# VHH binders against q9lxz3: the designs that were tried, part 13

Target 1, 367 residues: q9lxz3
Amino acid sequence: MVTRRRSKKKKKTKRKKQSSKEKEKYQTFINLPCDLLQLVISRLPLKDNIRASAVCKTWHEACVSLRVIHTSPWLIYFSKTDDSYELYDPSMQKNCNLHFPELSGFRVCYSKDGWLLMYNPNSYQLLFFNPFTRDCVPMPTLWMAYDQRMAFSCAPTSTSCLLFTVTSVTWNYITIKTYFANAKEWKTSVFKNRLQRNFNTFEQIVFSNGVFYCLTNTGCLALFDPSLNYWNVLPGRPPKRPGSNGCFMTEHQGEIFLIYMYRHMNPTVLKLDLTSFEWAERKTLGGLTIYASALSSESRAEQQKQSGIWNCLCLSVFHGFKRTCIYYKVDEESEVCFKWKKQNPYENIWIMPPLNLIDLPLFDHRI
Key: E = the ipSAE of ESMFold2; O = the ipSAE of OpenDDE; V2 = 0.75 times the mean of E and O plus 0.25 times the DockQ between their complexes.

## First folded at step 4 (VHH)

Design b17 (framework vhh_7z1x_3)
Fold by ESMFold2-Fast, scan of step 4:
Structure b17 (fold): chain B 367 residues (1-367), chain A 123 residues (1-123)
Amino acid sequence: as target 1 above (367 residues)
Amino acid sequence: QVQLVETGGGLVQPGGSLRLSCTASGFTVSSNYMNWVRQAPGKGLEWLSGISGSGGSTSYADSVKGRFTISRDNAKNTLYLQMNSLQPDDTAVYFCAREWGTLNYVEYSMDYWGQGTQVTVSS
């Protein structure tokens, strides 16, 4: 796209600064590492790839990388020794090593809609980070315990974005802190702790239909409604977690799923009945694919024509002393494993890459 | 002070059997999921088998399923691996390893390992 500039003196400076910001964002994608660009490019449909190449001959590689369509989530691993990050695409069996100096001293808390929520335990700073654009959105400081979980409702570019955290500071009380984008300060609410006496921590948090669902390490499910400032512990419980298995909770289009994963065993999928609050086992996902990791999960309705994935679980687990991405077909009860060596499997998360960046209305090709 | 010591390795002919033992000190094995792992010459680590603290749950790698049996004696603080129908490709150093994990982790890691015991299958 060539934009013919219409100069208006009163708004010229604001429009020029805005255009420069869009150029800076655009330049970020031009400067992406070759391996990451190849992962993005490889996901484009042939027709769109040809079209982009024809339109922007000189900017061929960059334009193609900006048109990411029908991609699956990628797995990101965090290094403790430097600002190095490994992105893994299980479909290509490719990885890319990236350096994000912006994230120095930060740990990952949550992932949703292509954004990471990062926390620095030394400065108490919270940061939204988009690894594909390198956009940063700093949030007000908040003291958090080491194992405290956080979630957010949607991308921080939305005015409806809500940050959420829940703790049991004392065994008698639940403390909930929330922050709306552009608010002056954090809101704190305190509720009586009605969870089991052996409760240690909140393990999984998902946002669905305006409500945060929180699963404890003992299998208790609680919900928080920020619009009503309402906290409740639900009576239904999932089956007891057996031995050394993983537990993932995910949301898709108002439905809540729970996956129990065993090493070398078939995962069990449960769906929450929102009227009875009972968990019911599912032997099929109706074309849904779930991407699960310790801190958050992604889900996608798969189209047979585009992805070729149907009724699948894609799990980030530790298996045989290696980081493993497991593709499991729920209806076929079959498994494919991709193995990586890791001593601390705790630092990984699924992230959704952008689907179509060329449709950004503020792109400026006047150069 | 945590130690794991493997014993029972040695030279055996193809089709033979060996029983490996792993004696733990400095912790109680009944509180932990325990694993057997091997490393063949010039190759990486291969997980073989795991057993829950109570012994009520066991799991095996496909390469050893039906040939190897994991067990424990919590009173003796000892883990065992019974290996039957041994093949030349079973030649490796065999390690026992303690699994550490919490409900905060989806994935678990091995935090203490023995020194290993050599198993050589040849004629």
Scores: ipSAE 0.000, ipTM 0.148, lowest interface PAE 17.6, mean pLDDT 69

Design b18 (framework vhh_7z1x_3)
Fold by ESMFold2-Fast, scan of step 4:
Structure b18 (fold): chain B 367 residues (1-367), chain A 122 residues (1-122)
Amino acid sequence: as target 1 above (367 residues)
Amino acid sequence: QVQLVETGGGLVQPGGSLRLSCTASGFTVSRNYMNWVRQAPGKGLEWLSGISGSGGRTSYADSVKGRFTISRDNAKNTLYLQMNSLQPDDTAVYFCAREWGTLYVEYSMDYWGQGTQVTVSS
């Protein structure tokens, strides 16, 4: 009993000292000039920025503004052998080990606007999942082939959210299935197949300016406009790249990029000319950083030329028995390797964290 | 037609140094990630180090960081492992291995050498 009373008394004294110190700290920070506030907040890691945004309205607005400018995509690793998940912030070199029982039996299909599209091949269940909030939005079931690609246009919280998949079951026809939020059933559209005869599969899908761009394994690019229910095969093709070890298509502010990865030579970056539909090689990204992964990619514009991630490709690569992240500087043709992560086989996908993370269960929102 | 041949193994005293070489034929090493892997008597394979085709990226197992250095000479089609501060626990058969895969598919070692024996003992 005496030991418990002494412990409680020590805790009360410590809490009073901490509370007094934190109150003094809060009073000082609340009264900071705007320029100094911006400087202090700009130096905070994302977790601390989230905590700082809970202090008051002025700090909240400043912190959110800096998150819009400075927040980088996070990388999710999905184990192929168990149900473990790891969320990694490459800017801070920090990770969160997570367990999502609600995703048991699901595989990841696509990532956009902070949401994952998950598919269960045994139940045919489709599920939107937000790994930051743990919100789930189930969708109508759909049978899909194992390697069939799927995409969506925006967060499922929007009534304009559109699910999209494309396949060719027979040579003669392209089958497109779409689902709008709150629709009764999937819409099926069938078009004549005008792709090359050696077309096997669709490798990449990206959404840009209201249309889905679909890249085949032969380098053929097609687009689907859901507003017009229009399918068209574009005339341009990227150069043949035998021996490529990966192909990533990404979109940034209406521009479409294609990245070829190799073991034996530097990545090739191509940009689509939307006027001619021709691909042109780029030796610079103009400050853009592309976060590339197999199923989807993210991007952001870097404002600081001296940033280690300015004009870069950020890639999760596996070699040896370990997976690591690299930044490849496109204009310098050089790379920076980060810490090795895991020996076990992992699937990975980039995701943008939400700007309002104050109530996020993965972080302590208290200051 | 792919062949990998390791050389440079032998008996060395604890605290000593040794340099292993791996000569490749039937492919160009500059096009492939290369790895060093070892197998101690009665134990499984342990990955030690990897190097990208250009040499721009290197990686090491925690057991050898700061002691071993991987390098390559693409003009000689040869991979190297410089081993410093050798310990009795480093006694093993050392293999070089070519890595195969894509960013979409898990990488695996598709071609291995016959190995070179390293024995660290007094």
Scores: ipSAE 0.000, ipTM 0.199, lowest interface PAE 13.0, mean pLDDT 72

Design b2 (framework vhh_7z1x_3)
Fold by ESMFold2-Fast, scan of step 4:
Structure b2 (fold): chain B 367 residues (1-367), chain A 122 residues (1-122)
Amino acid sequence: as target 1 above (367 residues)
Amino acid sequence: QVQLVETGGGLVQPGGSLRLSCTASGFTVSSNYMNWVRQAPGKGLEWLSGISGSGGSTSYADSVKGRFTISRDNAKNTLYLQMNSLQPDDTAVYFCAREWGTLYVEWSMDYWGQGTQVTVSS
């Protein structure tokens, strides 16, 4: 019995000594030199980076700094049959199921700067929604046709936020509706229709350097400058190869890109020359990765050629009644990085998460 | 009013052939990408084949590649699916569908026919 007590005490002391040694290692890890800390943190997936940012002030600063460089867009899938949503993080290759009852009856229209623009076709209510904070900013009602596209210039928390929609109600006139923050009602502007008299639907809208660029299903490009209340149809149209069956118009740092999808070949990328307003095919994106869906796009510049996301297209596509996300390397043979095997009834949209995710109700961040 | 009507379905022996037709009214098929889709009993929708407005480009699902041929006659405003080497697993309701522009958002197909039944059995 006496010999047994000493053996247990020695084992217990050894466990306490190991625990103390682990505590010493932990303390040393917290006080790691800045360059080694940056290297360790840069290897963490976004979710672990968020958790790491809660450890101490030095780690928080390091994690937030790296999020500026390494934050990738996330993909949101919207169910058409209920209020369920699926959030996909491509860096983790993981899904998170969400439920937003406040979005019941709403469809997604656009995504920019971490905010979604939602529309209820039964009530005509427009709503800005932030899926990371669950903040809601209701907007004045607006009647829209089922296939009518809408965009906004920046987050609704900014006084410069502008809502924009365009439609051709008659063959001879274009109608543009805009809403500025704190306005009482929508502003309506009417312009001469200089597009072809055949059926034209506006399919893609992007905002760049104070201007909305609008692309039709026939390839006509128009621009609207809200500061001048000016509408112009640009000459020419982007060249496309036969068998195109999808397009995405995107913006990055003032540059406008157009991606054509094909069922028989890899997608092609065109860039708009803002001086001549001519489209030129690109065989490289110079390290840029474009995340595109039918309703919105995001982009990220990558400097390391060895990165799996360098010079890539990350496209949310609909093939053979399957909603799929496909990675294509612009300068190499196409690669499929991931597939989501759900049939339509899902829509999807890319969204950029905020840098300060740690304190958001979407995530349980206890370390 | 847009309408699509499929015909040419029926009962066929394994290894046999059928030609499905889809006649469009209320729009011009030469202006649209057109698709064939099927639904087997108790299963979801399966996309089979697509054809560009000019007929210059075609695509096929792996399950039917080499056996099925999509074509169009724009003068007759009609879409066709030639089905060869039919197997019991090809038993389904076959639909033609019009493609909505060039945008992948929701349903890429905005108008569908009522469907025609194809049954492959001995």
Scores: ipSAE 0.000, ipTM 0.156, lowest interface PAE 16.7, mean pLDDT 71

Design b3 (framework vhh_7z1x_3)
Fold by ESMFold2-Fast, scan of step 4:
Structure b3 (fold): chain B 367 residues (1-367), chain A 122 residues (1-122)
Amino acid sequence: as target 1 above (367 residues)
Amino acid sequence: QVQLVETGGGLVQPGGSLRLSCTASGFTVSSNYMNWVRQAPGKGLEWLSGISGSGGSTSYADSVKGRFTISRDNAKNTLYLQMNSLQPDDTAVYFCAREWATLYVEYSMDYWGQGTQVTVSS
């Protein structure tokens, strides 16, 4: 029989006792002959393969040798009232509750390469946080407006990691601040403002081929090249139908995509032509799966054309004051909606877990 | 072979100190959140301390906070627990445990050592 957990303390205690019972159950199967063990394991779905790999060294080796890890991004929902977080795995349609006390007072700014960039508006502290290892990497303080966007180029464990933000926009000039690994302080650069007169804010920032691409709320696309210390505004504007209720920009292998969501129409997918700097509509993703949310996006190339996630948009959106996860197949023009909860859309972000799930530490989570 | 081996336990008088070591083989401790857990005679498991993958974040149970310090040596693939101001109620078997972050496995720790006995007595 299945034992259910009923309270936070009881759930944590029962979970630890349950793990002992699960290990005891596994002991009855660890003495299977190698050939028979491989046959059994080869027939397991990914979740059961991962579970089986935790039993002992022999099972771990067999499971690792037989599995192909199709790790999908995880969606994290942040609470505004406490340190509670909800993690959603769209591949299993499962969620779990997490608690990160080290993030108390921080808001999420960006996600890339398995790291979250967090900001505390009361202390001006910037913090990189890895939810899989629970590592914290504090950065030099910087005052930021609530609607100010910040991005980074790669994991903060790399010496090539670069933080980027636009701190001031006046009629004549734009002020950009960057922080590069091993620098003593933030670098400030000032450029002529070439943005439209009706510019208010930047909505989306992506890093691609050494360049930051910044999209404004009016559809202006600007680029910043840190190696050349160069700022420019591109001439093209993405075509957008009236009544857009969401905008997402993502990067995959040097290609830049822009997605517009609509209440009564199918999403529009646009790709930037890096030669003409014009946006062109796409009716297929060529097997790409895009995981999009307001502050960050992830992507993966699907290896199997028959996969249910081939040519798919996985969208974290806000609809009717409820958070919603939508799977939209671009080539079939069909969608499936998976979850409904009241939430602010800026309180959620996609994050890519490490390629090898078996080697990850468990973090404290509650149901 | 994936193994965790705890060493450094023994008999110590109240107020004394011990340093426990946990040597890992078959995986890299710097890639994993690691824990120290103890079990007193006739009691259940009690979590004591945890350390993040790179060692930048540590946490402690209230019963040991200020007396115990968790650390790591990545070159030796080893986790440590420095125990100061030991009391008779610290008598227990001390275990090193790896934490595994997955939605597919409903337990918080997957690899455990065999434990090292700590006895605090006059």
Scores: ipSAE 0.000, ipTM 0.338, lowest interface PAE 13.5, mean pLDDT 72

Design b4 (framework vhh_7z1x_3)
Fold by ESMFold2-Fast, scan of step 4:
Structure b4 (fold): chain B 367 residues (1-367), chain A 122 residues (1-122)
Amino acid sequence: as target 1 above (367 residues)
Amino acid sequence: QVQLVETGGGLVQPGGSLRLSCTASGFTVSSNYMNWVRQAPGKGLEWLSGISGSGGSTSYADSVKGRFTISRDNAKNTLYLQMNSLQPDDTAVYFCAREYGTLYTEYSMDYWGQGTQVTVSS
């Protein structure tokens, strides 16, 4: 038979005048030329970069790319009396108040790769906490002394994450405990004590190129290599001037730095020579900015002077028995010092925010 | 339009159990941190429990820890509160609330349900 050909009828829809104008205005903003978009985004502080990343895929890609270059660490202050927390962004000199009831009873131990390691001294529970997602990863219990330090190698979402602590120091032996992802229990390793007899405690722990670097309060540097199950004490000691009242160790791209703070003098910056195991004073950081506190440190490199925070030391220190944050510029003959936070009775730690914040509880979806 | 609707409240005897539900419309609960909050007669708001968007992290107020369990069903866009070992002082209106914040603003609960009444009495 002969088949009759039929045309398909399409439905025509009419838009309301008001919604049509609103849509046209929105389309104008999201269709900004790439050159102008890059100019606008490059001048935005982190908060506005996060907001801009929610506009569309093009803006999101541009904002995330720029965050790789310009993202600075944030300082978190912890209350001991309630579950309130304060985030401080040094690039904006802005504070944000937050509440984390899930951290009630916990103290902060360490920060790395956007994660905090928290410890409850009453339950002996260890907890990884991400303040940007509020995700928690509980770890096996371990009794820790008040002055005991603990560190980890990378984010707990990785199967390569390793927890590390020194649990005891005797005249003859050092006892180290580690926990590796998917292990049944903590691993205990015992090594000959090669530290000085007047050793009291470890002050700083830094992870670099597969090795934990551990600095004692006497300036003795030890390293633990978990792949070799090897403990060694390095022969050198950092030279320091008398009257130091603070010490911070940091890592950047395989390099180890040590900062001595003085009450009435400029900070001294030292770099470890990994071949000679000798410390050498540095008067420039080559664009590196160091963010340091008692429990952990972060660092940020800039290839050019794009911000006012370049070649700087950003230190969380005590001033008049109160906690404050001070930064110093170290790439100049003359020092520049800024106070950016007054007294704080709470504990604090530096943390690096994630590159993608668009889907996180702290993100503002309005532009 | 964003809406949160709580159900499952009622009268229960001391030591009893209730399960509250909160159904969301106009947004996806898996993208947001969600909270349960209550208000007892003549008292202010008391936060009880929270759950992350993935459901991988939960937290509880000391007053309800071990008795209440928060959970979510992201496929049903629904939040739950399982309440066990109920006591007379658990009598309150129970609200679910979405949490919203930015890196530069204080955490706030921006959308709230109408509440569901729980009465614990013999």
Scores: ipSAE 0.000, ipTM 0.182, lowest interface PAE 19.9, mean pLDDT 71

Design b5 (framework vhh_7z1x_3; at its last look DockQ between E and O 0.01; V2 from the best seeds 0.00; counts 0 for: pae E 17.6 > 2, unsure alone 63.5 < 65, placed apart)
Fold by ESMFold2, look of step 8:
Structure b5 (fold): chain B 367 residues (1-367), chain A 122 residues (1-122)
Amino acid sequence: as target 1 above (367 residues)
Amino acid sequence: QVQLVETGGGLVQPGGSLRLSCTASGFTVSSNYMNWVRQAPGKGLEWLSGISGSGGSTSYADSVKGRFTISRDNAKNTLYLQMNSLQPDDTAVYFCAREWVTLYTEYSMDYWGQGTQVTVSS
């Protein structure tokens, strides 16, 4: 039977190219069992997935479900020589270069949920930026030290969005600043410093299960619970071999992972035991793919077949200033090098595109 | 307060030589890992060479190995790059830079100079 088409004329202008026998195929596909329909849809590139979602309610639901599973993070790079940024989809080897002078002087502080937290160190301006929609959400100004990290809990479109930073660390005290959406000012809280003297700074912050986990440069893990206004230092230390030249930290479904990078050996992956707060090295990712960069880490579980990216670390490797992106298989201790840019690791940031990507300005043909 | 100033750029014939200087203020080059990087027209930053705070370790990108030599003068708080056998594809703006060695996950170019232009043309 003929399926309902979307009423907007816009979708009719997109390519609805089918082989000859469109009527015959149309009737056959609309009545397929769910498993066969999902198999057919899983073979579509993103453009065709979006077009197929307009066929009927059943196809729409299947296409959207598979779209989430097959959508991979992109890389973003902000130019230092003009007011542009570049987006790159490694899975399709496609890039877009976009001009956005309103961000002149800003740099990325943190990335999560498709949003970047941007900071201008000269004006102390702070804002959220979505590079796909180009939405900006300004935040109250805050002075930040050069080694100060800032993180947020969720997208700024949520009323529960919370910004978090550790402003100062003295021998006796740690000072934390937080900002809830729509508050008038930053909230300051002071706690006893329970860290060892050799602590210099926090190097990684992730938000998981309602709390911020903060890793120091000496491997000490602290926890801040904003609901309880509670700070404490946790007992475990991740095992780290000599010669580490950086780390990345991420969470997936409440699990926390830490990746140590080394100058002359393979990276190691550690998982936090949330009961004992001890770290255990992982010899496999168990189907998880981690996209790591200095200011963001994204993860996704791949339980359905993906286009060549599965069960690996996707990371930039620091080796002097010469860098390549690497897809590293932990199980096999093997690499596939992917050259993108020769820049320091803070300039290539993984970011998740929104689910409805094709209707955004980036894909309107003029970009 | 931290400042890096590059000098010594200019126009040179293919096969010629130049010596770049980078004078630091607000910190000492002897206590930091120091680097030279360049940016050719329309390209990103390319790391060229680095030197340890002690001066005992030097490293070079393959593209300049054997042609460029990094050095420093601690008394003058100055970093040098001797560039020999220059070719037209060495045309770029050259920067000196300091790494933040105490932050494992964050390396910044916030401590770099304004750059000096090197042009290699027949």
Scores: ipSAE 0.000, ipTM 0.138, lowest interface PAE 17.6, mean pLDDT 72
Fold by ESMFold2-Fast, scan of step 4:
Structure b5 (fold): chain B 367 residues (1-367), chain A 122 residues (1-122)
Amino acid sequence: as target 1 above (367 residues)
Amino acid sequence: QVQLVETGGGLVQPGGSLRLSCTASGFTVSSNYMNWVRQAPGKGLEWLSGISGSGGSTSYADSVKGRFTISRDNAKNTLYLQMNSLQPDDTAVYFCAREWVTLYTEYSMDYWGQGTQVTVSS
């Protein structure tokens, strides 16, 4: 068949000139008073905040200032079969898929201060990984059971970083293993088992004020003070309704919180009184937002009461064969669901991005 | 506010050495993986080297491995490229580039300097 020729005449590009009225409207919008500008920008999700920061210097400064105040944790999902992972920000309702070959064969164990603790069950290798700097810090090998929990005290670049794990293999004894920066090998400490007899596993570990708090599947709370090599089992038990299908423990500025999830009921939030070691139910978080996942949790004090995440639980939950992210407003007993849902179980964990969000790209210059 | 400024380029004879510097402003280099990339006249971009935030991990293109060394001084917010045994084929504009992970892209180079010219000629 004969292909028809298309002759393209050079067309004059007719530029639409902005009207004087439209110019005045645009200039008025850019010249908003700083307090009104802050209010407008504070209502934008991070994606739109990044876009707004490209408008002019004043908007850029306002946007960056608000990013420092309103930085929230990101959720990471790890594939069980390859070296892929997915980042998700509930505030932006956006995700991206990434591959990091150095993590091949590793599973995630804990997250703190922008760092992930990874473990390879085939090589027994422990690895700290920072997804923002791409730094890897290998640690001495340690054999661990699949369901054994690990935690660390702070970023591995600090000489004060302490790795911690606890297990009870026998009826009589608790075994604690720690690794302190610059140590030659793991240290083992053994303590008399004073936990309940029906204890079979530790489910939650948090670090607060120099102490590791460890929660068992029976609701026993124990603490380990590495500076004193001291192990103590606390007398209190959290009140729990029947049918709990998950629990999450978190720390915020020295306070310990416990969240119980229920299949058919609203979640409950408990706060530990560090003086009496009694748990009290909370109907408000005083502006705190808790980001809860099975392996570790994050928290953020919200600046804006109008924020959809004021007094909220942001929960990575598994129901049926789906994982979803849910915001639950504690004081209103109301739930807000995110649009994004993940099918098939993946390892998942919250991570804090760096506070300096000025480092996010304003436009794409990929090679 | 984010700027990268390369310096240290110039004219050098084959077999000579140059040290390039890249000074960052508006962000902290220790929070980012950093790269060196070059563009020879009439050619595309060629990635040369990368360095992790702490400097604990480095990588190099085969064309420069053993001749070039990437380093950083996080206290000075500066990235360096030490270039030894320079060849006429190393003549190019040299750029430093920041790498960042976002929710929309894989690891990508999002901020670039203006470049510094390196000419290797007898």
Scores: ipSAE 0.015, ipTM 0.567, lowest interface PAE 7.2, mean pLDDT 73
Fold by OpenDDE, look of step 8:
Structure b5 (fold): chain B 367 residues (1-367), chain A 122 residues (1-122)
Amino acid sequence: as target 1 above (367 residues)
Amino acid sequence: QVQLVETGGGLVQPGGSLRLSCTASGFTVSSNYMNWVRQAPGKGLEWLSGISGSGGSTSYADSVKGRFTISRDNAKNTLYLQMNSLQPDDTAVYFCAREWVTLYTEYSMDYWGQGTQVTVSS
């Protein structure tokens, strides 16, 4: 009985090689060279940049990198009548209106590192305010005179943040108050008054390398070193030209600049020699752009290389009913002096926007 | 109401000593810059001494340096001027005054006492 072993023919199921062509279509946009992607994204308005950043990680990175490039200071205009604030981006020539009812009755005192120092003359309240995040950092109350100047060293989020102001100048003594971030109280220091008898006002205060520099309207420069609790009046005076109608002082990477404005002549730029403490006139800012306002001034070097704007003084101006800014090139003959007028120091101030503008609640997509 | 009241004046012999007091009401002496000023007959006001409200730092005119001492008692809200080695030229009405200077205004003493007479005579 020959058991016929039925050879089960293994049907080789031809697995159809599904065509690799469909995978190629979706890969096309992902593989754009980073440079090309950045080029495309650079042409997008901020709104579209934000949208583009949601596409993928690569696009996100490219979008964010381009957002950082345009971090020029913004100009804030403070309304006299309401709690409205106007933000102006000079790079984009865009305006944004903001409302901060929490700052009702407050005036600006200083700006640095994206923060505003705000003061309420009725309640004597001081606070740091970030207009982009609406964060507030309160501090102990302080009575301040109307023209009293105040400065701070860095963002209040830093433990090294120090506030500085001169609270009193008497015949014999100067009283300085400082406040460290998160301190309970103001520190008071008293020094002998060595100011000239023709002292009138402190006009400008800047912080540089651990020291507060205070410029008087008469051109005297004083310094306060908080670490040493040291106050001194420096002998050097900037060469004042008769007819100056304003001045701005700014710090950039340890260098201190002073700009004098005139009604009938071009601005004069001075740089402080930190060794001799003498002022030297400069014909150029060395690529620096100074955003000047009465209370504080911002400076930028690196970011403006792309815009072609360098060695410029940026000033707030009123053109009719429109608030805008003008650029004065220091090394060029310009008639900017005829356009600029002294303004109320509390009406506007330059502020640094955050690097990540996307996170700003302020850009409500409803525009 | 702000008030300053000087006391302690009188007649003293040359070389003698007096202690003047100035009691303040309506404000705190320790929170203000306080001064002693005098006015001699036929002469203008002369600043003598000052004390800081913030740190208690003291200053003196050259004319009284080493002879006069300014101090305060916070508990009594009182300013003092200890005057030693008094001379006939020290004869004057002595005033205490609060100095209120806004950083941007001229030095002004805004509140004054009525003054106390000091007479130095043999």
Scores: ipSAE 0.015, ipTM 0.259, lowest interface PAE 8.2, mean pLDDT 82
ESMFold2 (binder alone), look of step 8: mean pLDDT 78; pTM 0.783

